VH-VL binders against q96p48r954to1139. Designs and how they scored, part 3

Target 1, 186 residues: q96p48r954to1139
Amino acid sequence: ASMGDTLSEQQLGDSDIPVIVYRCVDYITQCGLTSEGIYRKCGQTSKTQRLLESLRQDARSVHLKEGEQHVDDVSSALKRFLRDLPDGLFTRAQRLTWLEASEIEDEEEKVSRYRELLVRLPPVNRATVKALISHLYCVQCFSDTNQMNVHNLAIVFGPTLFQTDGQDYKAGRVVEDLINHYVVVF
Short names: E, the ipSAE of ESMFold2; O, the ipSAE of OpenDDE; V2, 0.75 times the mean of E and O plus 0.25 times the DockQ between their complexes.

## First folded at step 1 (VH-VL)

Design m10 (framework fv_masavibart)
Fold by ESMFold2-Fast, scan of step 1:
Structure m10 (fold): chain C 186 residues (1-186), chain A 120 residues (1-120), chain B 110 residues (1-110)
Amino acid sequence: as target 1 above (186 residues)
Amino acid sequence: QVQLVESGGGVVQPGRSLRLSCAASGFTFSNYAMYWVRQAPGKGLEWVAVIWYDGSNKYYADSVKGRFTISRDNSKNTLYLQMNSLRTEDTAVYYCARDLYEYSSGFDYWGQGTLVTVSS
Amino acid sequence: QSALTQPASVSGSPGQSITISCTGTSSDIGDYNYVSWYQQHPGKAPKLMIYEVSNRPSGVSNRFSGSKSGNTASLTISGLQSEDEADYYCSSYTDSSTWVFGGGTKLTVL
């Protein structure tokens, strides 16, 4: 079986985030920032599953070196890990509150609300959200090459992080808002 | 019972085109990346191209880039290699090969090969 | 010229062991643990003998073993048998998401 169901049950590394998240983010930051369609393109299904199983078994022993894994396999493993969290990255208890915050019309009030909601997340979840959004901010900085602007990342990660179907506008808006306001929110 | 059967080889003049096919059976074709590898008479193996399991990503050897196109039809369990602007140095037996299921850089099953002769 | 360097030939007697080297660069063998070895008898398709540096597929004799040190991978065949006489090729993944082969080594069992 899996090594844990929630973020707090995962193997934790630096900044108290899951080692799985750290390994994948670090690899993509080193090797994948200029890869066209990063996070949009899927890795090979069997290779992605094998990688994720290895990471769940013992993420600390998994070292991803350049070329040992295709960047799309690593990005797909990260997405699948985040999507499959039983409590979700933003927690089930706070999920609807995050989605409702995306509808606040005044931008300053909206940003203030997101900051309040981040403080209310468990420490591991808060650190993981910060690490992930920081990474996605870096990804979109290379959008001229990788073709993944903020909107494209929001389409991918909205359903992934909030465990919705692809038509949930609010989930994508939360991700987009956090990336666009990264400096102010975090 | 994994089986790969190449076809479409033959004799062709320089500058012309050929299309090779590889019929796959005995496994779920759509779960595997596929390769073309060639071997000139009396020479060594040379990797030609790869295509991902869903057709979304493709890579080519520099020697064939811009002239050859790899494609697949998962509904027909068939791999293709479209070879344009053929040169005498493209003369070789062309093998299709399956990617090792869970690992990179492994060619775990190979077809019997099909001979392409570019004559001048 | 081949991208990976192998000796053109090696020889041994029945029951002995031989080692075939495969030398690349840091951009292929050095940086990746995706080295595989293939056996090819005359007129036949190649057969996978070793993958991921040292792993054997089901059905391949444990007389075949693989290893790597720096930019050089090695295939060792112990207890040589006459049927081992064949061409052997190494292959590696590269920084360009491509694959390269060695030039091949003809093994003669004398």
Scores: ipSAE 0.000, ipTM 0.453, lowest interface PAE 15.5, mean pLDDT 84

## First folded at step 2 (VH-VL; framework fv_felzartamab)

Design f01b (at its last look DockQ between E and O 0.05; V2 from the best seeds 0.00; counts 0 for: pae E 12.2 > 2, placed apart)
Fold by ESMFold2, look of step 2:
Structure f01b (fold): chain C 186 residues (1-186), chain A 121 residues (1-121), chain B 107 residues (1-107)
Amino acid sequence: as target 1 above (186 residues)
Amino acid sequence: QVQLVESGGGLVQPGGSLRLSCAASGFTFSDYAMNWVRQAPGKGLEWVSGISGSGGYTYYADSVKGRFTISRDNSKNTLYLQMNSLRAEDTAVYYCARDYYDSSGYWFDYWGQGTLVTVSS
Amino acid sequence: DIELTQPPSVSVAPGQTARISCSGDNIGSKYVYWYQQKPGQAPVLVIYDDSDRPSGIPERFSGSNSGNTATLTISGTQAEDEADYYCQVWDSSSDYVFGGGTKLTVL
């Protein structure tokens, strides 16, 4: 089967989530939830690149094993995959709309707006956002050990998911809002 | 050797305008978000405005929104703050601060010496 | 919106331990940053990520953060430590939030 760069062009699993995303999230869930600085620390550049190449070549054939892959290499591969998506996880068409939604003052209205925006995403993007935010919610549940609370995760994933640089606190605000309101939004 | 040097402060009447500059050296300026932080005489620190490394995103405290405009010229390694409709409560030393961010958060790792803005009739 | 509260002043004898608190609702869920400001000078970062020291900051400076209180601790306090100290967090709704500052006096 063909393998492309966009989410809809990826190998998909039974949940309509790219296999590359599922593999990384599943591994971090099994082996990385208590790892200090998970997602904050960078993996080794060459190991991260080799892992990414393998996953992009054939994600279904890659099986991550504890002891063979460092959690920071896997987390870095996932972040690079998401950051390098040509259209981005939230799509170029909706990026600014998501960022503007984070500025809504009424919290209930803001949550309702996020729900609307999620429905407008392509199905594979929507499923991937839900899976990723669910995972990040679990990561912050272990923040006493891994030192990655909601705020810390939002700082990392805001720029990663919205493909921005520098200080992008609106992007971080979206991610923080989605994690904090996971039950209501999803 | 990171250096941040503010200039452009001075005395201005209420309702007036002033533009601050911050000359940056010793680092790749375009890689860093930059901020203005102010301190009224005898008071604490207050964040004013921030701008992304590329200049594509700007951020403002509610107290200055609509009156102040942050900008940067990466070819000149210079950060700017255009302050319009100035009020007495804007009287402060204005610091240029380099943003640092990662998975932990956002903080200011280097500060300039500050430039004094006095708004007085 | 999180608000950070610091005592306005703390006094300590030379060689003793100074503790400067920074209180905020669930501040332990955030990373806290501490700045030292001597008279007529710009602020200088002395603690980041709750407890880490930048290069050049003496080991007598330490930090902790849990629950509703973060604390800057200076052991073996020296006269040169006399300064104003500010805590800071980043908050998604308010951006950079500073405490009101604490004047440390070394008698």
Scores: ipSAE 0.007, ipTM 0.499, lowest interface PAE 12.2, mean pLDDT 85
Fold by OpenDDE, look of step 2:
Structure f01b (fold): chain C 186 residues (1-186), chain A 121 residues (1-121), chain B 107 residues (1-107)
Amino acid sequence: as target 1 above (186 residues)
Amino acid sequence: QVQLVESGGGLVQPGGSLRLSCAASGFTFSDYAMNWVRQAPGKGLEWVSGISGSGGYTYYADSVKGRFTISRDNSKNTLYLQMNSLRAEDTAVYYCARDYYDSSGYWFDYWGQGTLVTVSS
Amino acid sequence: DIELTQPPSVSVAPGQTARISCSGDNIGSKYVYWYQQKPGQAPVLVIYDDSDRPSGIPERFSGSNSGNTATLTISGTQAEDEADYYCQVWDSSSDYVFGGGTKLTVL
């Protein structure tokens, strides 16, 4: 892990959400909800990298405007940021616990377990998870247009958030569960 | 100032029962998971049991499963450990410890001074 | 289940560097925590997240963790550092796991 790359070391907004996350989520909410393949399509590597570097340097000074930034570059920057967190969004310690929770068969018990696990996250992580899942819930509401249903989003964000290579399906399942049960979990 | 004060320790015969308490102050009790850690005389530290902040989930070491029950009353800022079917090997100083966490893991940031439990005939 | 192994005892002369090891399979993939316990007292956290020091812990205390071994290092060891030291990890299967402890003697 490199210095300054932890979630808690980022510039934080009023709700303990990193400004970098807020900027990206806000922009995609405004400009990308109806974009076909949002979060599945990759941005241009060089543009995504430059944007991410700017956001990491000083997220408060970065202004994302419609027409100036391609939504896929912004979404790629967000995914890259989340993927590259030293301990992951769900923390190194709790990662396996979250994956295990996805194996609970009883839905009510599973929801209760997710609630419990959320409380165990650091405040910044918890706030970020809530904001991200809320955003993804909104994204899937437009699945008829953007072709990104809950399952497709889970395929993308499972490996991203749990820093896996996609071999562990439980990562996607956690994300899918959180989106599907967003109202009762959060 | 965070304070943890254990009580309830004493001498008990094998097969007997004992209930430990830990009074917490100086922090929002319900926001933190709590744990019991014990130390046999002249031996090392052994985690015994943990409970989530809300009390919804409990965890036990294999050595005490089925015999010990951890609970908490958040309205009284108190942690409990009900110990049944006590054995000689349960003899130890029992510490209550506050669970702290960050993006990396879990550890114990505050400990009580402990209460001695002696199981002997 | 993960098991943590510590040497039973380590001796050091005042002013010298003490090193206490904590060995476990792939322990470098976990964060290790260290506690100091003096006779008749409760344990005190001295290192968290492998190498970070809580407020109030002297700078002579440091930690490292890689491969199969975590190490607590005390540079310029002082008489007051004589104590038992325990390493600890968190494991999803075993929850909290402690090493067997190391008695540090300052000669």
Scores: ipSAE 0.007, ipTM 0.570, lowest interface PAE 9.9, mean pLDDT 92
ESMFold2 (binder alone), look of step 2: mean pLDDT 92; pTM 0.917

Design f01c (at its last look DockQ between E and O 0.10; V2 from the best seeds 0.00; counts 0 for: pae E 12.6 > 2, placed apart)
Fold by OpenDDE, look of step 2:
Structure f01c (fold): chain C 186 residues (1-186), chain A 121 residues (1-121), chain B 107 residues (1-107)
Amino acid sequence: as target 1 above (186 residues)
Amino acid sequence: QVQLVESGGGLVQPGGSLRLSCAASGFTFSDYAMNWVRQAPGKGLEWVSGISGSGGDTYYADSVKGRFTISRDNSKNTLYLQMNSLRAEDTAVYYCARDYYDSSGYWFDYWGQGTLVTVSS
Amino acid sequence: DIELTQPPSVSVAPGQTARISCSGDNIGSKYVYWYQQKPGQAPVLVIYDDSDRPSGIPERFSGSNSGNTATLTISGTQAEDEADYYCQVWDSSSDYVFGGGTKLTVL
């Protein structure tokens, strides 16, 4: 896979999750859950780039081992991968509808809307969103240690996942909602 | 254009209380986290407190925890800082600052002119 | 807790390049932000995300960050650039952390 490849063009593992995503999430789950500022801290640019290139070339051959990679490099690689998706994780077509859903005041209605939107995603995207949100939920469970609560994670991943360079707070709200309601949404 | 205007500063005795306000305009107030940053006379900048756009999350520097309370009224486009149990070391110009963020950063893109708080007997 | 160290003062002649450092442990792994503050005025953001300039900030302002040091560079320094400059990072334990500030004097 090269830069600019779609999510579905990636090497896919079980449950239609790109192996690159799985590798990063798995490593961070094992080694980074208690890391202070996980996903907020930046990795070294060169290391992150090399790792990402390796993963994009052949994610199945990449084995991340504890102690061999800094968690911030891995997290940065994951964020960059997600950010650089041509259509974004939530797809260009559905991006605005997700953001609009975050403005729904009634929580039950909002959750219902998110469920509907998830069904509209391509299978690979849907599976990836679920895996990522599940992982982020796990990360925030350790917020007392890693200092990354739901809000902090949402601030990081909102712009990343929706590819916003702007000031739209709704992107973060979507991520925040998905993490907070992950049990009922997925 | 983005504008932030602080008010409520003044002279107060140690142990006293004061409430600061920051009136925001020129942007959708509720879409941005807001912060208070203070600067003691002749000293540097010190972050004091932050609040999320919705007001659901609040953050405080250790130096003010338990004494200061940050809040906001999005219907009024106003940020507040309730300061209790004031100390001499709380003397400073207090700035309200708008929070901006991207995939990896947190910073203050706009600042008010500040309001002076003087704590003295 | 992360601490950011800046030189108290830097002097530069007009037209020369001013460099203001901001040192901190592994600061290169964080994004650094810079603010300009003139006397009696509020701080103004001049650099974000290590090296990006907000709209309205002159191109002579640039930033870099690697290792343990971030640097604000002002090329072709002008008299109006005389001000205090503060670096800032976000830290998970301390939230927003500022350097002590550097007074830039244009001779």
Scores: ipSAE 0.006, ipTM 0.540, lowest interface PAE 11.5, mean pLDDT 92
Fold by ESMFold2, look of step 2:
Structure f01c (fold): chain C 186 residues (1-186), chain A 121 residues (1-121), chain B 107 residues (1-107)
Amino acid sequence: as target 1 above (186 residues)
Amino acid sequence: QVQLVESGGGLVQPGGSLRLSCAASGFTFSDYAMNWVRQAPGKGLEWVSGISGSGGDTYYADSVKGRFTISRDNSKNTLYLQMNSLRAEDTAVYYCARDYYDSSGYWFDYWGQGTLVTVSS
Amino acid sequence: DIELTQPPSVSVAPGQTARISCSGDNIGSKYVYWYQQKPGQAPVLVIYDDSDRPSGIPERFSGSNSGNTATLTISGTQAEDEADYYCQVWDSSSDYVFGGGTKLTVL
């Protein structure tokens, strides 16, 4: 898969998520949950780019090994992959609708709206959102150690997942809401 | 170098309207989200409104929702704030500020000198 | 929702160290930004990402952030440091949140 490939054009795992995403999430789950500033810290530019290029060329052939990859390089590669998706994880067609849902003041109504929007995503996108939010929920469970609470993760992943060309504060609200309501939304 | 120059401030009666402009230069304007931040006389800073680099997404503080409209014209490198239904509490110096962010947070790396809006009878 | 509390004023003698606090519930989990505003001037960013200095900001400016308190520290304080100082975070429910400001007086 190339830099410009959509999610459906990626190598997919058994659960319809891209192998790139699975590899990175699995590695960070095994090795990175207690790392201070995980996802906030940037990996080394050259190492991150080489890893991402390898994953784009043939994700199935890349095996992340403890001690060979720094968790910040893996987290940066994952973020870059998501940011570079041609249509984005939440798709350009649905982007505004997701962002408008974050403005709903009644929490139960907002959660219900997010559930509706999730079923409207393409299957690969929906599976990938669930996998990512599940992972981020796990990351914030270790926030006393890694210093990445729900709010910190939302700042990182809001703009990354919605691919805004500037600051997008509603995107952070969507991500924060999805993590905070993980059990009832997914 | 980065330069932000606000204009359009002045005296207006309550219930009136005013349009602020911010002329940007020294950077690729469309690559950056832009914001308005205000400061009432003798008071602290208060964020008012923000807009994405493309203009596709807009954000407002609760105190101005429904009354203010942020916009931009990327061909003219200009940010705007249309202020309607003005109130005395809107009296402030209005700064335009360039948004900057990374995966850790959002902040304002460059500010204009501000334009004064006075709302009084 | 996070609310940022700063002391309204701090006074220091020239050459001494000034410390300006910014308190918020679990502010240590956020990045904090500091702005200097001299009388009649626009704010200027002096610290970003808790502790980093933009180009042109003297090394006497430093920052820290842990637990419920972020601190702007100015060592060897000079007369030109007399200004108002604001801390700021971003919060998904409130967007940009500023502290109330601290007037630093150099006597």
Scores: ipSAE 0.006, ipTM 0.510, lowest interface PAE 12.6, mean pLDDT 86
ESMFold2 (binder alone), look of step 2: mean pLDDT 91; pTM 0.915

## First folded at step 3 (VH-VL)

Design a01 (framework fv_felzartamab)
Fold by ESMFold2-Fast, scan of step 3:
Structure a01 (fold): chain C 186 residues (1-186), chain A 121 residues (1-121), chain B 107 residues (1-107)
Amino acid sequence: as target 1 above (186 residues)
Amino acid sequence: QVQLVESGGGLVQPGGSLRLSCAASGFTFSDYAMNWVRQAPGKGLEWVSGISGSGGSTYYADSVKGRFTISRDNSKNTLYLQMNSLRAEDTAVYYCARDYYDTSGYWFDYWGQGTLVTVSS
Amino acid sequence: DIELTQPPSVSVAPGQTARISCSGDNIGSKYVYWYQQKPGQAPVLVIYDDSDRPSGIPERFSGSNSGNTATLTISGTQAEDEADYYCQVWDSSSDYVFGGGTKLTVL
């Protein structure tokens, strides 16, 4: 079996992030911010994969319209895309360093370390992390309705972005830290 | 601890209707996509239908599209399959199956014991 | 769309290696899953993602997938391994696609 393309091999949009990421984030921002359990509740597998395959073939030609795609399927497609990256969003080379940074007890030192690590990411990865975390910050602003606060998003995206089995609390802590300190880190 | 228990199978005449239920326990039901997979006597496995965790997205095999409706009640941890316009070739054991959570893999990690549907006059 | 072909039956003596093939056009570009089904029972996943084994599945089960053929291998086959085995892929044209099944006889 083959894996998907790395971030550097993706088609890039006007904001220099993968078009797949832009299409999914934009759609969820328009249609999904008030959906209960957004990103936690899984989409329908066949629709999700068909959408993801269309995006992988030619993301620029895929236009998501309200009422034509279910929010659950789009959110699951984005998660699968990020999880399936051969090198991962934070890269395999830097994965452990990011996880170790989450254990720094001093808040100022921790934030400074995250800022340093972001600069060391490839440009596309860095831009994609910023775009994704910004989006997740918007999602949690509607947590009274969608029931997805920062901690809930961290539980979902930690394993997804760091490709862990969900038992590694450090992965969730990185995501939570980046959302909570978005303004200072980015 | 994960359990899926099907019920509602039985003998029904051609053109009739039947509703299957699958009671789920031991996991957060609404987080998982769910499926129905059937097996005719002495034959292989055939995927029938799938539903998203919220219930808002559904998909069907061509052989049942327009006749079967998949649905779920997350407050009761129950999956349903409403079968209308039943045909002799719908005779099978119907399994409730859970999609593996949040993966690029497309397989079923837990199955119920199945419920037999016999369509005969 | 892909169609999966399995031999209808395979026979091995106890302790010998059983090999069950699953053939499909360009199947090596897809992930393959294998299910074991004993008479009167629900299917049980024995291999996922071509070659990975779920917790609780004996180490004698292994898988491979390349080109047009995926293979389930059972080394040191035991009487309890007697069952029907189904391969499965997911395909955008056909969704979940199962092979026709292979009856493994151990005698």
Scores: ipSAE 0.486, ipTM 0.805, lowest interface PAE 2.0, mean pLDDT 89

Design a02 (framework fv_felzartamab)
Fold by ESMFold2-Fast, scan of step 3:
Structure a02 (fold): chain C 186 residues (1-186), chain A 121 residues (1-121), chain B 107 residues (1-107)
Amino acid sequence: as target 1 above (186 residues)
Amino acid sequence: QVQLVESGGGLVQPGGSLRLSCAASGFTFSDYAMNWVRQAPGKGLEWVSGISGSGGSTYYADSVKGRFTISRDNSKNTLYLQMNSLRAEDTAVYYCARDYYDVSGYWFDYWGQGTLVTVSS
Amino acid sequence: DIELTQPPSVSVAPGQTARISCSGDNIGSKYVYWYQQKPGQAPVLVIYDDSDRPSGIPERFSGSNSGNTATLTISGTQAEDEADYYCQVWDSSSDYVFGGGTKLTVL
């Protein structure tokens, strides 16, 4: 069957987003905002996979503590979780619509279109996008130290969230637009 | 197929000015940060200047700051380097280089063939 | 600001292993990139993110980076590997920083 194919079938916390997303974002916010190359650097493959497996089994019981988990292993686990979603964070049904919205030349019209598309996402997906983009906005606020400005984050998360080849610039543009217009879109 | 072709190099007097161009093809130009890297005859590589995909942010090496201006015209897929107050130590082959646009960045995946700038009387 | 130091030259016999070092303060905390440049040609990326190879780069090229030294290793060195090799990092205060380059001679 398709159990676990949609984001809403994941383990959900009190904020109605996947606990895996909350745990990873919370840890990186506490320990990783000044880590050089955060989200760009890869964790050790075996440690990242082991962490992701423990999160998939029972994320609420996983406790991430500074010094016990490398931030790159946590960031890699989050990226793998998001990239491996069968239906994707933005959903397969809406994927092309989101990518086409990134090509709108008028900024006000583009922002309005993104706002409309967010409302049409399933509630869990919409909440998860908001939480993730809010987190990425915080990450780029420390870009002088961590070296991950909005464009760098878009390069990483475009392919991750839209499950595209890294050369699909539209995916990166959507992520960059959402970060740059966070206050008016959300 | 990605191609970067530099032009505009030549002989110029100290204190003079020169403008370099880099014509890009085979990719969506506006999605990539672009850089100029130079190499003096028989010497190593030195990063000169960089510009974001939108052109909204520019960066310069201390050695050229205030004298060189990087710019781009995304409608023409062209990168520029305006070089003013040229000095003998600016003599070099100037390469146009693309920032890698994939999962990561911070390196140059494609380079042009280079254009020679000679500053001499 | 970080400064990258490379030996000016390294010489190896064909089939031997060449090791080119790139030294910088706490370079192990940064990603290192390696470029190969043959006479009259533009540089070519041979290693990115410390140890990864672009498509088309022979498997004999490998990299490592820890502490204060990054190393480019060429196993079973071939005549066509004779070139200048440059290491590079990105740094918040200096942007793109290149090492001085190493001339690899295959004798």
Scores: ipSAE 0.006, ipTM 0.475, lowest interface PAE 12.3, mean pLDDT 84

Design a04 (framework fv_felzartamab)
Fold by ESMFold2-Fast, scan of step 3:
Structure a04 (fold): chain C 186 residues (1-186), chain A 121 residues (1-121), chain B 107 residues (1-107)
Amino acid sequence: as target 1 above (186 residues)
Amino acid sequence: QVQLVESGGGLVQPGGSLRLSCAASGFTFSDYAMNWVRQAPGKGLEWVSGISGSGGSTYYADSVKGRFTISRDNSKNTLYLQMNSLRAEDTAVYYCARDYYDSDSYWFDYWGQGTLVTVSS
Amino acid sequence: DIELTQPPSVSVAPGQTARISCSGDNIGSKYVYWYQQKPGQAPVLVIYDDSDRPSGIPERFSGSNSGNTATLTISGTQAEDEADYYCQVWDSSSDYVFGGGTKLTVL
């Protein structure tokens, strides 16, 4: 089947998030948390594309086994999937509102605004954001080994999740804020 | 055209203070992390400090922690470096450098011309 | 905590290939960036992500990175390539780490 335009039209698992996201996050959690430069290092283009095509065709039947897939190929497939969402993870309709929220100077007001914006996301998008940020929080807990702190993850995922040209630094600030305030926001 | 113009360098005695400025133009300043990189006379490049686009996160080399403070004013498109308790070994040309904000990259795509700081008695 | 080592100087005749190394423990696991600095001028990015060239950088500049050594290669070296060259990586504990620099002399 064809992949849809919105996150809700993607292949969904029992957790109500895209199976592609679950498969990639699960694999990296098992095999990639101590990999230096995880999410910073790119996988091989052809291997990443083949993996992503397999996941898009039938993610439920794709089983990632330790040693059979390079973690950088899996991380690149996840980033590419999220970046290529036609409506985006935070949705086109709410993108600018999320970016503007990152500029609120008062931390308590900013966190409150993020909670409000999360409620306004479609349920699948909200659940996917929560799952992804939870995973990134876990990744940065191993930053002494993997060399990816919160700022580094924000630089990678800001443009990816907000589909910016890399020029909108507010996107990285949103990601950094969500990771730093994970316990309070989610 | 991207331009970064440093100012504020000069001669100062050990223990003194100096504030550097970097005026940015030709791009959306708040979309980029900014850095200070220095170069002592006849020596190599040394990263000094960095600041996120929003100004919420700051980073410092161990050699300057507690003495230097990086800040920015996005409404004025200006980056600052407040240097306190200056030492002879802080003598260098200080460059303002833009951190390319790309999901796969950590490099400096544009640099200013630099401003010389001389710490001498 | 990575340290990058470059040879202090490299000499090459005009038209010959210059190779500048940058050594660091497991540097092949990181992306390497290369900067050119001419006397009295600010550095200019010549290679990013190990081997990619920014717009405006001549095709004679190329890069590689594997194991413990990254290399900047300048084929058919021109007189105007005479400069200091710096490698750089990013590290989460040290942020931006530069090599000591290599002075390329074209004689």
Scores: ipSAE 0.005, ipTM 0.479, lowest interface PAE 12.9, mean pLDDT 85

